# Designs tried in a protein design chat: VH-VL binders against Pseudouridylate synthase PUS7L (pus7l). Part 1

Scores and structures below are computed, not measured.

Target 1, 228 residues: Pseudouridylate synthase PUS7L (pus7l), of Danio rerio (Zebrafish) (Brachydanio rerio) (q1l8i0r370to597)
Amino acid sequence: GFVNYYGPQRFGSGSCVQADQVGLALLKENMEASVKLFFTPEDDDDLQNKAKRHFLHTGNAKESLVLMPAYKARERLMLRALHRYGSGQEGCTRGWLSLPHSMRVFYLHSYCSRVWNQAAKYRLQKLGFKPVQGDLVWAEPVKGLKDATEELSAPQIHVVTSDEEKNEVFSLDQVILPMPGNSVKYPENLLGQWYQDRLAQDGLESCRFRVTPLKLNVPGCYRPLLAK
Unless a header shows other numbers, all headers, positions and changes below count from the first letter of the chain; antibody chains aren't numbered by Kabat.
ipSAE, averaged over its two directions, is called F for ESMFold2-Fast, E for ESMFold2 and O for OpenDDE. V2 adds 0.75 times the mean of E and O to 0.25 times the DockQ between the complexes of E and O.
Where letters were taken out, [cut] stands.
The coordinates of atoms that the task and the answers printed are left out; those that the model quotes come from them. Centres of patches stay.

## First folded at step 11 (VH-VL; from m1 with heavy chain F55Y)

Design m4
Fold by OpenDDE, look of step 11:
Structure m4 (fold): chain C 228 residues (1-228), chain A 120 residues (1-120), chain B 109 residues (1-109)
Amino acid sequence: as target 1 above (228 residues)
Amino acid sequence: EVQLVESGAEVKKPGSSVKVSCKASGGTFSDYAISWVRQAPGQGLEWMGYIIPIYGTAYYAQKFQGRVTITADESTSTAYMELSSLRSEDTAVYYCARGDYWTDYYFDYWGQGTTVTVSS
Amino acid sequence: QSALTQPASVSGSLGQSVTISCTGTSSDVGGYDYVSWYQQHPGKAPNLMIYDVSNRPGVSNRFSGSKSGNTASLTISGLQAEDEADYYCSSYTSSDTLVFGGGTKLTVL
C-alpha cells in the first residue's frame, strides 16, 4: 500500500505561506511571529505580494491595507485588525480572531499533519514494514458483548504486544499513527520517542495543543499508516 | 456531482436522543467541513456545529454544547449528528451542509434534510 | 443568538428589481465580510446564492450582494417567476458561530 500522507492541501498548497510554520507559531502563542508568517510573500510581483512585502518591511498595516487587493478578504481583515489594535501581541491576537475559527484551526492542523507525515516516514524507515511491538492498532470490537449500548465509544486503541509481533497477528495495514494533539496515545516504541523528540525540537514538549486566546483546541486523531 | 444524503424522518419522545446521518458522495469527504443546520417550522436556519472529518474534530455552537455530538466516518463518507435530551423545541428539519474546510461559513452543498419530530 | 433581521416579505413584478435587506450588528454583518445568501424553495434545501457579501458561485448575474455598515443586501434584477422563494442571509459572528436571518419570502407578481 501507499503511505497515507496528508496532502499538500493541508499545508496551504499554492501559497507561499508556510501554514505549518504559522501553526507552530500559534501553538507557541507567538502571535507576532505568526502574523509575519501569515504575510509571507510569494516571489510574484502582484499587488497582494507587494502589500505583504510592504507590511513586513514597514509594519504599517494601514498602508498595507490600501495596497491589498479587495479579493484578499482574510488578509484585509487581518490588516484592519492590526491597524486598529496595533501589531503587538494583543493586536496580532485580535487579528487572528478576526478570521473564522476554521481558518485559525487550519494552521494548527497543518503543523500537526506535517508532524504526522514525518512520523510515518520515520516509522517505515526505522521500524520496517511489519507491525512491531508498541505499534498502535484499532482494537477489535469484542464480538460477545451484545448489550453494549453502541455508545459511540471512541475507538479503542490497542498496543501491539511482543507476542502479537512474533505471531504476526496484525498487518501493516492495521497500524495507525496519531496526529499530535492533547488527547492521543503515542506508540510505545521508537516512534513514540520520536514524537516526543520532534515536538521538543520545536519547543512543544509541554504543549497542550490549546491556544486559549484564539479559542483553539486540537485533540489529535489517528490515521492509518497505509492507505487502502 | 457532490451529493449529501441524509437519513429518514424521526419521531422521538422528549428526553430521548436522535442520531441523524449524512452520507456524502461525488467528492472528497475528508477535505471539507460538514456542518449541521436545523430549521424549525416557519423559522430561520440555526447553525449547530461542524466537523472536520479528516481530523475528527467537531466544534459546536454554545447553545448546543453538551447536548450535541457530531462525528464522522471517513471510510463511509458519513457524518453524524446526535442530539440528546430532546425537547419539543427541537422539532425541526435538520440539514447537513458541506463547506470548505477553510471557509466553513458558507455551504455550497446541502442534504435533503431530516425531519425530527419531538412529541409526547 | 439573535437572528439577523430580514423583512418578512418582499414582492416585485416580472422584470423588475427587488432588494432584500439583512441587518445585524457590529459583531456579525458589520464586523465581517462573511455574509452569505441562500435561496430556498418550498420543501427543498437552501441553495447558496452569494458568499463573501458579493461573490456568486456560478449563480445568475441577476443576483448581486452588497454591504453597508451593519446591513447586507441582496438585489435580484430582472425578476423571474422562478425567483419566488425564501431567501436567507447568514453571517459569521465574533463568537465563532454562524447566524442566519429570519428569512424573506419573495413573491413575484
Scores: ipSAE 0.686, ipTM 0.870, lowest interface PAE 0.8, mean pLDDT 91
Fold by ESMFold2, look of step 11:
Structure m4 (fold): chain C 228 residues (1-228), chain A 120 residues (1-120), chain B 109 residues (1-109)
Amino acid sequence: as target 1 above (228 residues)
Amino acid sequence: EVQLVESGAEVKKPGSSVKVSCKASGGTFSDYAISWVRQAPGQGLEWMGYIIPIYGTAYYAQKFQGRVTITADESTSTAYMELSSLRSEDTAVYYCARGDYWTDYYFDYWGQGTTVTVSS
Amino acid sequence: QSALTQPASVSGSLGQSVTISCTGTSSDVGGYDYVSWYQQHPGKAPNLMIYDVSNRPGVSNRFSGSKSGNTASLTISGLQAEDEADYYCSSYTSSDTLVFGGGTKLTVL
């Protein structure tokens, strides 16, 4: 078993692009900052990066659109919205709405995945290599309706008890960690406090994990600490 | 290269459900939207929804909300589509499909299709 | 009442060009550049020919895409017998959904 980190492509290809920072800006509804981060150029000297540099230096969406290669449909539609509606909150919001839903979700997921990776590292360093009280595991399924059609779903989250820790009822490969969102339970131990503090450091202590102007809801999910 | 292999054809009675699987091989799975598209006999294509397995949340066309469930299992690189309360008009070929990284709107890889026949 | 309107059929002779139209609204084809075209031979899965209005995913340059207003077009030049198939357009929508056209049967004479 390896630690089940989200891989580096999740956070953007290239050293100049950091998708998780775009995601953070979106969660804070800083639409102008998010667009500037979206247009962060790479160190390459190609046409799209020249167009991005032009936009960041001048703020001129129309001139940047003229420079942006035709095949960059997402970037071009973002610039088109900025030209039509301005580069303020409304124009940036309409620019994001011109991108497919999955792309808008990608940036939010990127931020949450970064937090998950940091949680996994912290959990192992601070709480060790065995399940402890307050860790989360999937609950055993309740005896269900197993005839005719099946229909078993909805595994429940179980919080490891002190007795279960002492009796070594679970193994580390059963431990799951939440990816931040509005529909997850956090561990009931030091890691749970770490999540709260970590989100607060980014100004997300009261975040509802919704970006309503972009029609985005981030429920979160659970990910096993160890890969199988 | 990339292959999407779907489960075999099924014959179902009205009111029952069907669950079609889509196993991905020859590439990555978790970060690619897996979409479901169906095609009734002699008819066109109809988008049903998608999931990005690593995110774990599915998104559905309004027409199918409440009747379809799309899931994924990262450990087996398999996506599933379950359609409940089947009617005769649900008779169709059901395709899974995917596009580029985190792309939900065009599909350069398609499963071979699963024929689901709903008859009394 | 499909969201995207295509002609039911078109025909052309070997070596000629044909154009297949795909008409939507400002909420899909007109408002986005996320239009795709698929070729489907009988009994086969669709095959992507064009995405993002005009991009070819490694297919012949005999296939080209364009858009004007609410109408996207697929043009097939130098018609060959194997081009005989059904062709579908698709577009992203303002509801964050995907819609397909009704399909066009291309007959090569």
Scores: ipSAE 0.608, ipTM 0.819, lowest interface PAE 1.7, mean pLDDT 88

## First folded at step 14 (VH-VL; from m4 with heavy chain G27Y)

Design q1
Fold by OpenDDE, fold request of step 18:
Structure q1 (fold): chain C 228 residues (1-228), chain A 120 residues (1-120), chain B 109 residues (1-109)
Amino acid sequence: as target 1 above (228 residues)
Amino acid sequence: EVQLVESGAEVKKPGSSVKVSCKASGYTFSDYAISWVRQAPGQGLEWMGYIIPIYGTAYYAQKFQGRVTITADESTSTAYMELSSLRSEDTAVYYCARGDYWTDYYFDYWGQGTTVTVSS
Amino acid sequence: QSALTQPASVSGSLGQSVTISCTGTSSDVGGYDYVSWYQQHPGKAPNLMIYDVSNRPGVSNRFSGSKSGNTASLTISGLQAEDEADYYCSSYTSSDTLVFGGGTKLTVL
């Protein structure tokens, strides 16, 4: 199978240039940096990119708003907020709050999904094409407990043991990787260490994946390494 | 064709919980948000919350926070809404609705609705 | 959160035009361009008619949306019998919620 890559790019929305970087900045609660990244221009010389460049160059939200095309709804909302509240930490926070919750969380997801994609690549390159000790898989529903109220209990995560590796109990298609969040378990092998190192590299070693000022919470999730 | 098919009518006692399902078809389930909206008899629409299936992240209206749980199963393209501690005031038609991941503030497709009756 | 204010009912003759108002506050209708309109026939799920104040998702051009201040408006031109339904407005709010209007019953005479 193919690696089950995923991310904001999948949603067909226009070029979310550096959406992951925006997400990272938000996770660090660096609102000013996040706003600047939000207005990262593309190489095109169209009106929207002119407006973005103008904002980055001058910091003038009002003038940039005049330049920003009407169809760029998000950018216009952001610029309006910045014009009203300023371009400092507070103003930038207000800018983000002027966007719908789903739009805000999108950027966090973008960062997390990027990390996942990198993790998937690392997993295959370093640990090979078979389940190894420390990998995560879905726990098999214990067939025998009839009485378990069909409450779709959140699938339990199982960590592959050395014996299971040796006996090839699982297949690679059963391996799941966590998208970073505050409610996920990480692999107990080199991949787990990679996650730790990767987050630390980004300054997120102690990140709770909550951005309180923006009312954002990212619990994380698990995704199969391989696509069916 | 995009379709959202909800589970059948429910009759519940006060204090119990109800779980409504919404099976999606005709599109990539994981790529769109699912919202839940209810409508009491003869009343208007009330937004409850939404979920982004691909990430499993749900967001709830404050009114329902702690009492509602929205989940999604990508393997079956099904979203769920569980409401606990049911009261008579929870009697309503519950709708699932599709929203864009980016713009989950309008809904282009709706389920047929599930009638939940809470009676002693 | 208080519902957006809509007239309880409006009526119009076949072929005429009617306008339904939706009044909110600066925290919802007035603060965002995230106003939507839904048509609901009896016993049916709502249908999206307008989003982002004035955009039509492939619906008849007889339906148009506008906004001024804290009031959004749905105009239906060339009224047809099938237009008889309940209409609901909605808006995103500063509290990161969606609020709906109380609904307007449109009667076609």
Scores: ipSAE 0.723, ipTM 0.876, lowest interface PAE 0.9, mean pLDDT 91
Fold by ESMFold2, fold request of step 18:
Structure q1 (fold): chain C 228 residues (1-228), chain A 120 residues (1-120), chain B 109 residues (1-109)
Amino acid sequence: as target 1 above (228 residues)
Amino acid sequence: EVQLVESGAEVKKPGSSVKVSCKASGYTFSDYAISWVRQAPGQGLEWMGYIIPIYGTAYYAQKFQGRVTITADESTSTAYMELSSLRSEDTAVYYCARGDYWTDYYFDYWGQGTTVTVSS
Amino acid sequence: QSALTQPASVSGSLGQSVTISCTGTSSDVGGYDYVSWYQQHPGKAPNLMIYDVSNRPGVSNRFSGSKSGNTASLTISGLQAEDEADYYCSSYTSSDTLVFGGGTKLTVL
């Protein structure tokens, strides 16, 4: 296989601001910064980018709304909320709530996916191309017996032991890495320390991975290091 | 070509559960929301909830909270909807539907529908 | 109101135009530009005709959407026999849910 990186589409198409930067601002609950990042224009003279520049230069949501093309529904609703409620923390929070739930989640996922990609690179460079102690793999599924209620088996995470490393029990294609969140287990090796340090670098050392004002929870997930 | 194929019709007793599958093909499954919408005989459409497979957390209409479980299996490109504690009023056609990239509120592709009949 | 109000039926002759209304509240149709319209022929799944109030997803330009206040509208011009179907509107809500109208049966005379 090859490394199972999250693709570039989730980070944004433009070159000025990537979606993961919006996600970081949201995780820190800095709603004003997140809206400024959301409205960062591309180097283009079209109507939507002129509207974005007007907003960033003037702070005038109503004037910017007049300039914003009608088909830009999400941008227009954000500007309407800012006009009605102001452009402070509350108004920006109301602006985000005017976007569909999936789009608010998208930005959080974008940030966490960036961290995952960086973790994958670090893991290969630092821990090599074989499973090592502390890596995560899927455990054998727990097979539950069916009873009067349907019961779904829940897969669990297994941490590679030193004996399993020595005996080469697993192969690299079985290694999984967590996408950051509040319900994942981190590797018990240098990669686990890297996750902690990497999140701390962004000021997320105590992050709950929850943005309550936006009704957002980020449980995280696991992704195979290698694609098939 | 995008296609959503659902599992076959089911007849169920009150109090039991049903699990409908939705096999996706013709696109990259992971980043497109799969929503579940039902339609009782001679009636309109009712949204039940959605999941984005790569994100993995499902979200539900309050009416179904506690009775519905929506899941996705990226390895088989299949989404599932399980509805428990069935009642006669749950008799309906159950559709899976796909939105655009990370889009949970409009659906450009639909499954053929799965008829679930709840009767004693 | 969580549910959206549509007329139960509308009718028009071949070649005419017809408009179907969809009325909600400020917490759905009036508060968002996330209104969609679906066409459903008997025995078939719904088909997306309009999203985001007025955008067509590769559908004939005979179909157009608009919104004023709490009411969205679907206008079908140049009616054809195959336009005879049920039409549903949908809207995003402030509860992060999706709601549908009760549906409108269009009869082409």
Scores: ipSAE 0.709, ipTM 0.867, lowest interface PAE 1.1, mean pLDDT 89
Fold by OpenDDE, look of step 14:
Structure q1 (fold): chain C 228 residues (1-228), chain A 120 residues (1-120), chain B 109 residues (1-109)
Amino acid sequence: as target 1 above (228 residues)
Amino acid sequence: EVQLVESGAEVKKPGSSVKVSCKASGYTFSDYAISWVRQAPGQGLEWMGYIIPIYGTAYYAQKFQGRVTITADESTSTAYMELSSLRSEDTAVYYCARGDYWTDYYFDYWGQGTTVTVSS
Amino acid sequence: QSALTQPASVSGSLGQSVTISCTGTSSDVGGYDYVSWYQQHPGKAPNLMIYDVSNRPGVSNRFSGSKSGNTASLTISGLQAEDEADYYCSSYTSSDTLVFGGGTKLTVL
């Protein structure tokens, strides 16, 4: 099978340059940095990029807004807010709040998905192509309990044991990896340590994956390592 | 062709829970958000919440917070909406609707709707 | 959150034009360009007609949207019999929610 990477979905529709970096900045609640990243221009010399460059160079939201094309709705909303509230921490917070919730959370997801992709790569490189102790898999519904009320109980996560590794109870296609969040379990092996180290590297060792000022919460999720 | 097919009509008693399914086809399920919107008889539309399937993260309208659970199964391209503590006022047609990942504020495709009747 | 305000009903003759208004507040219609319009025939799911105030997702050019202040408008030109339906506006709100109008019944005479 193929590695089940998060694809272009993490970048959304359009030229979201460095969406993951924006997400990281937001998770750190560095609003000013996040806004600057938000306005990262591309190499193109079109009007939108001129506007972005103007903003980054001058910090003048009003002038930048005049330059920003009408079809760049998000950028315009941001600039409008910055013009109104300033370009400091508070102003930038207001800028983000001027965007729809889905647009805000997108950037957090972008960062988290990047980490997942890196985790997947690491998992395969360092731990090989078989399930190993500490890997996460979906717990198989215990067949015997007839009466289990069809309550689609959230699939339980099972940690692969040493015996299960030895006996090859699971296949690699059953291995799942967590996307970082506040409600996920991490593998109990080198990969788990990697997650910790990776997040620490980004200054998120104590991150709760909540950006309260922006009303954002990322619980995380599990994704199969391999796509079927 | 993009299609959203919802589960069949439900009749529930007050205090019980209902779970409606929405099976998506004709597009990449993970690339779009799914929202749930209900419509009481003779009434307007009411947004309940949405989920981003690829991330499994759901967000709810405040009115339904604590009573509604939206989930998605990527393997089956199916979204679910569970509403608990049902009341007579919850009698409505429940729609799933596709939204853009970026723009969960408009819906380009809708399910056929599921009628949920709450009666004693 | 209070529903956006729409007229309960509007009517027009075949071939004529009608306009349906959707009035909100600065926290929704007036605050964002995230206004959508839906057409709903009896017993059917809503159909997206307009998004982002004025964009048409492949629908007839007879349908157009605009916004001024806290009021969005849907204009239907060249009325046809099939246009008879309920129309709903929607808007994003500052509370990170989506609000709908009360709906307008359009009768084609």
Scores: ipSAE 0.712, ipTM 0.876, lowest interface PAE 0.9, mean pLDDT 92
Fold by ESMFold2, look of step 15:
Structure q1 (fold): chain C 228 residues (1-228), chain A 120 residues (1-120), chain B 109 residues (1-109)
Amino acid sequence: as target 1 above (228 residues)
Amino acid sequence: EVQLVESGAEVKKPGSSVKVSCKASGYTFSDYAISWVRQAPGQGLEWMGYIIPIYGTAYYAQKFQGRVTITADESTSTAYMELSSLRSEDTAVYYCARGDYWTDYYFDYWGQGTTVTVSS
Amino acid sequence: QSALTQPASVSGSLGQSVTISCTGTSSDVGGYDYVSWYQQHPGKAPNLMIYDVSNRPGVSNRFSGSKSGNTASLTISGLQAEDEADYYCSSYTSSDTLVFGGGTKLTVL
């Protein structure tokens, strides 16, 4: 195959802001920045974008709510919270809590998916087209005692050894890369160092991948480097 | 066309577990929440929880916390709901349902329902 | 866990209008615009009629939704025989959960 990139839809549809930057602001718990990014307008001159520009220019949630079209329920609930609780950290936090849980978590996943795409590109450029020591693959399943009716338990992660690289035990289609989160293991090679450096560039070197004010937890996941 | 096809009816003893499957087709499985809703005979609808397959973490109604496990397998486009420590009150039709992209609160597509009967 | 109150039954004559109420609290119906309505015929899965209080997902314009305060309403105009069914409201809650009303049996006379 080809590289299993997360598609553009994960990052939003607007040309002026991408959803991953909202996610980064949330991971840093900068609720004010996250709301400003959420309201970033497109270049279009339609009603919703006029309302967004008014909010960013004036900070006046009440006036912006009057301008915001009725069908923009999520934006309107955000503006109502900002009007009631202010536009500071508390008001922005309450604004996010007015959105359904799945839509809050979307932005965090968007950021982590961007990092995954960049990791995949780096991995191929620096480590080549064969599994190497320190890569991750799925391990042989482990049977659980309470699962007598099931023959297999959840899969575990195996780190490719030097001998396994030398003996070509695995193929590239078995290599998996983590999406950043609090429940993933990182590769034990140059790619692992790249993840650490990449997250540090965004100020996330000590990030627990949890946004407690929004009741959000980001466990991460593993994704095959190559598409099926 | 979007379709959700659930596994067949189950008859279970009290204290056992049931695992209902929901096979999805006609859309990108990974990006849409799958929610589980049940309906006891002659009664109303009760929300149990949801999962977004690519996110991987399930969220549950408080009533079911600790008894229900919702999972998804992207390779087979199938979601699962497992309910443990079954009681006669768990006798119901169990539905899987889907909303819009990354949407967990309304459902425009439903499975046909799986009848689970818990009896001695 | 019935957080939302609906009348047990309503009835109306062919061609008339009926309104079904769904009353919650400020922590659900009153606090969010995430109210939905479902129609369920006997032996069938629910069918989405209204979401986000008033939006129709390609269903007849005879079905309309609204809310005021803690009460959402489904209005069915021009009643037809096939409208005879059970109707459920649902709402998002401040606990990041979804709750349903107890259901309303609509009888068309």
Scores: ipSAE 0.637, ipTM 0.842, lowest interface PAE 1.4, mean pLDDT 88

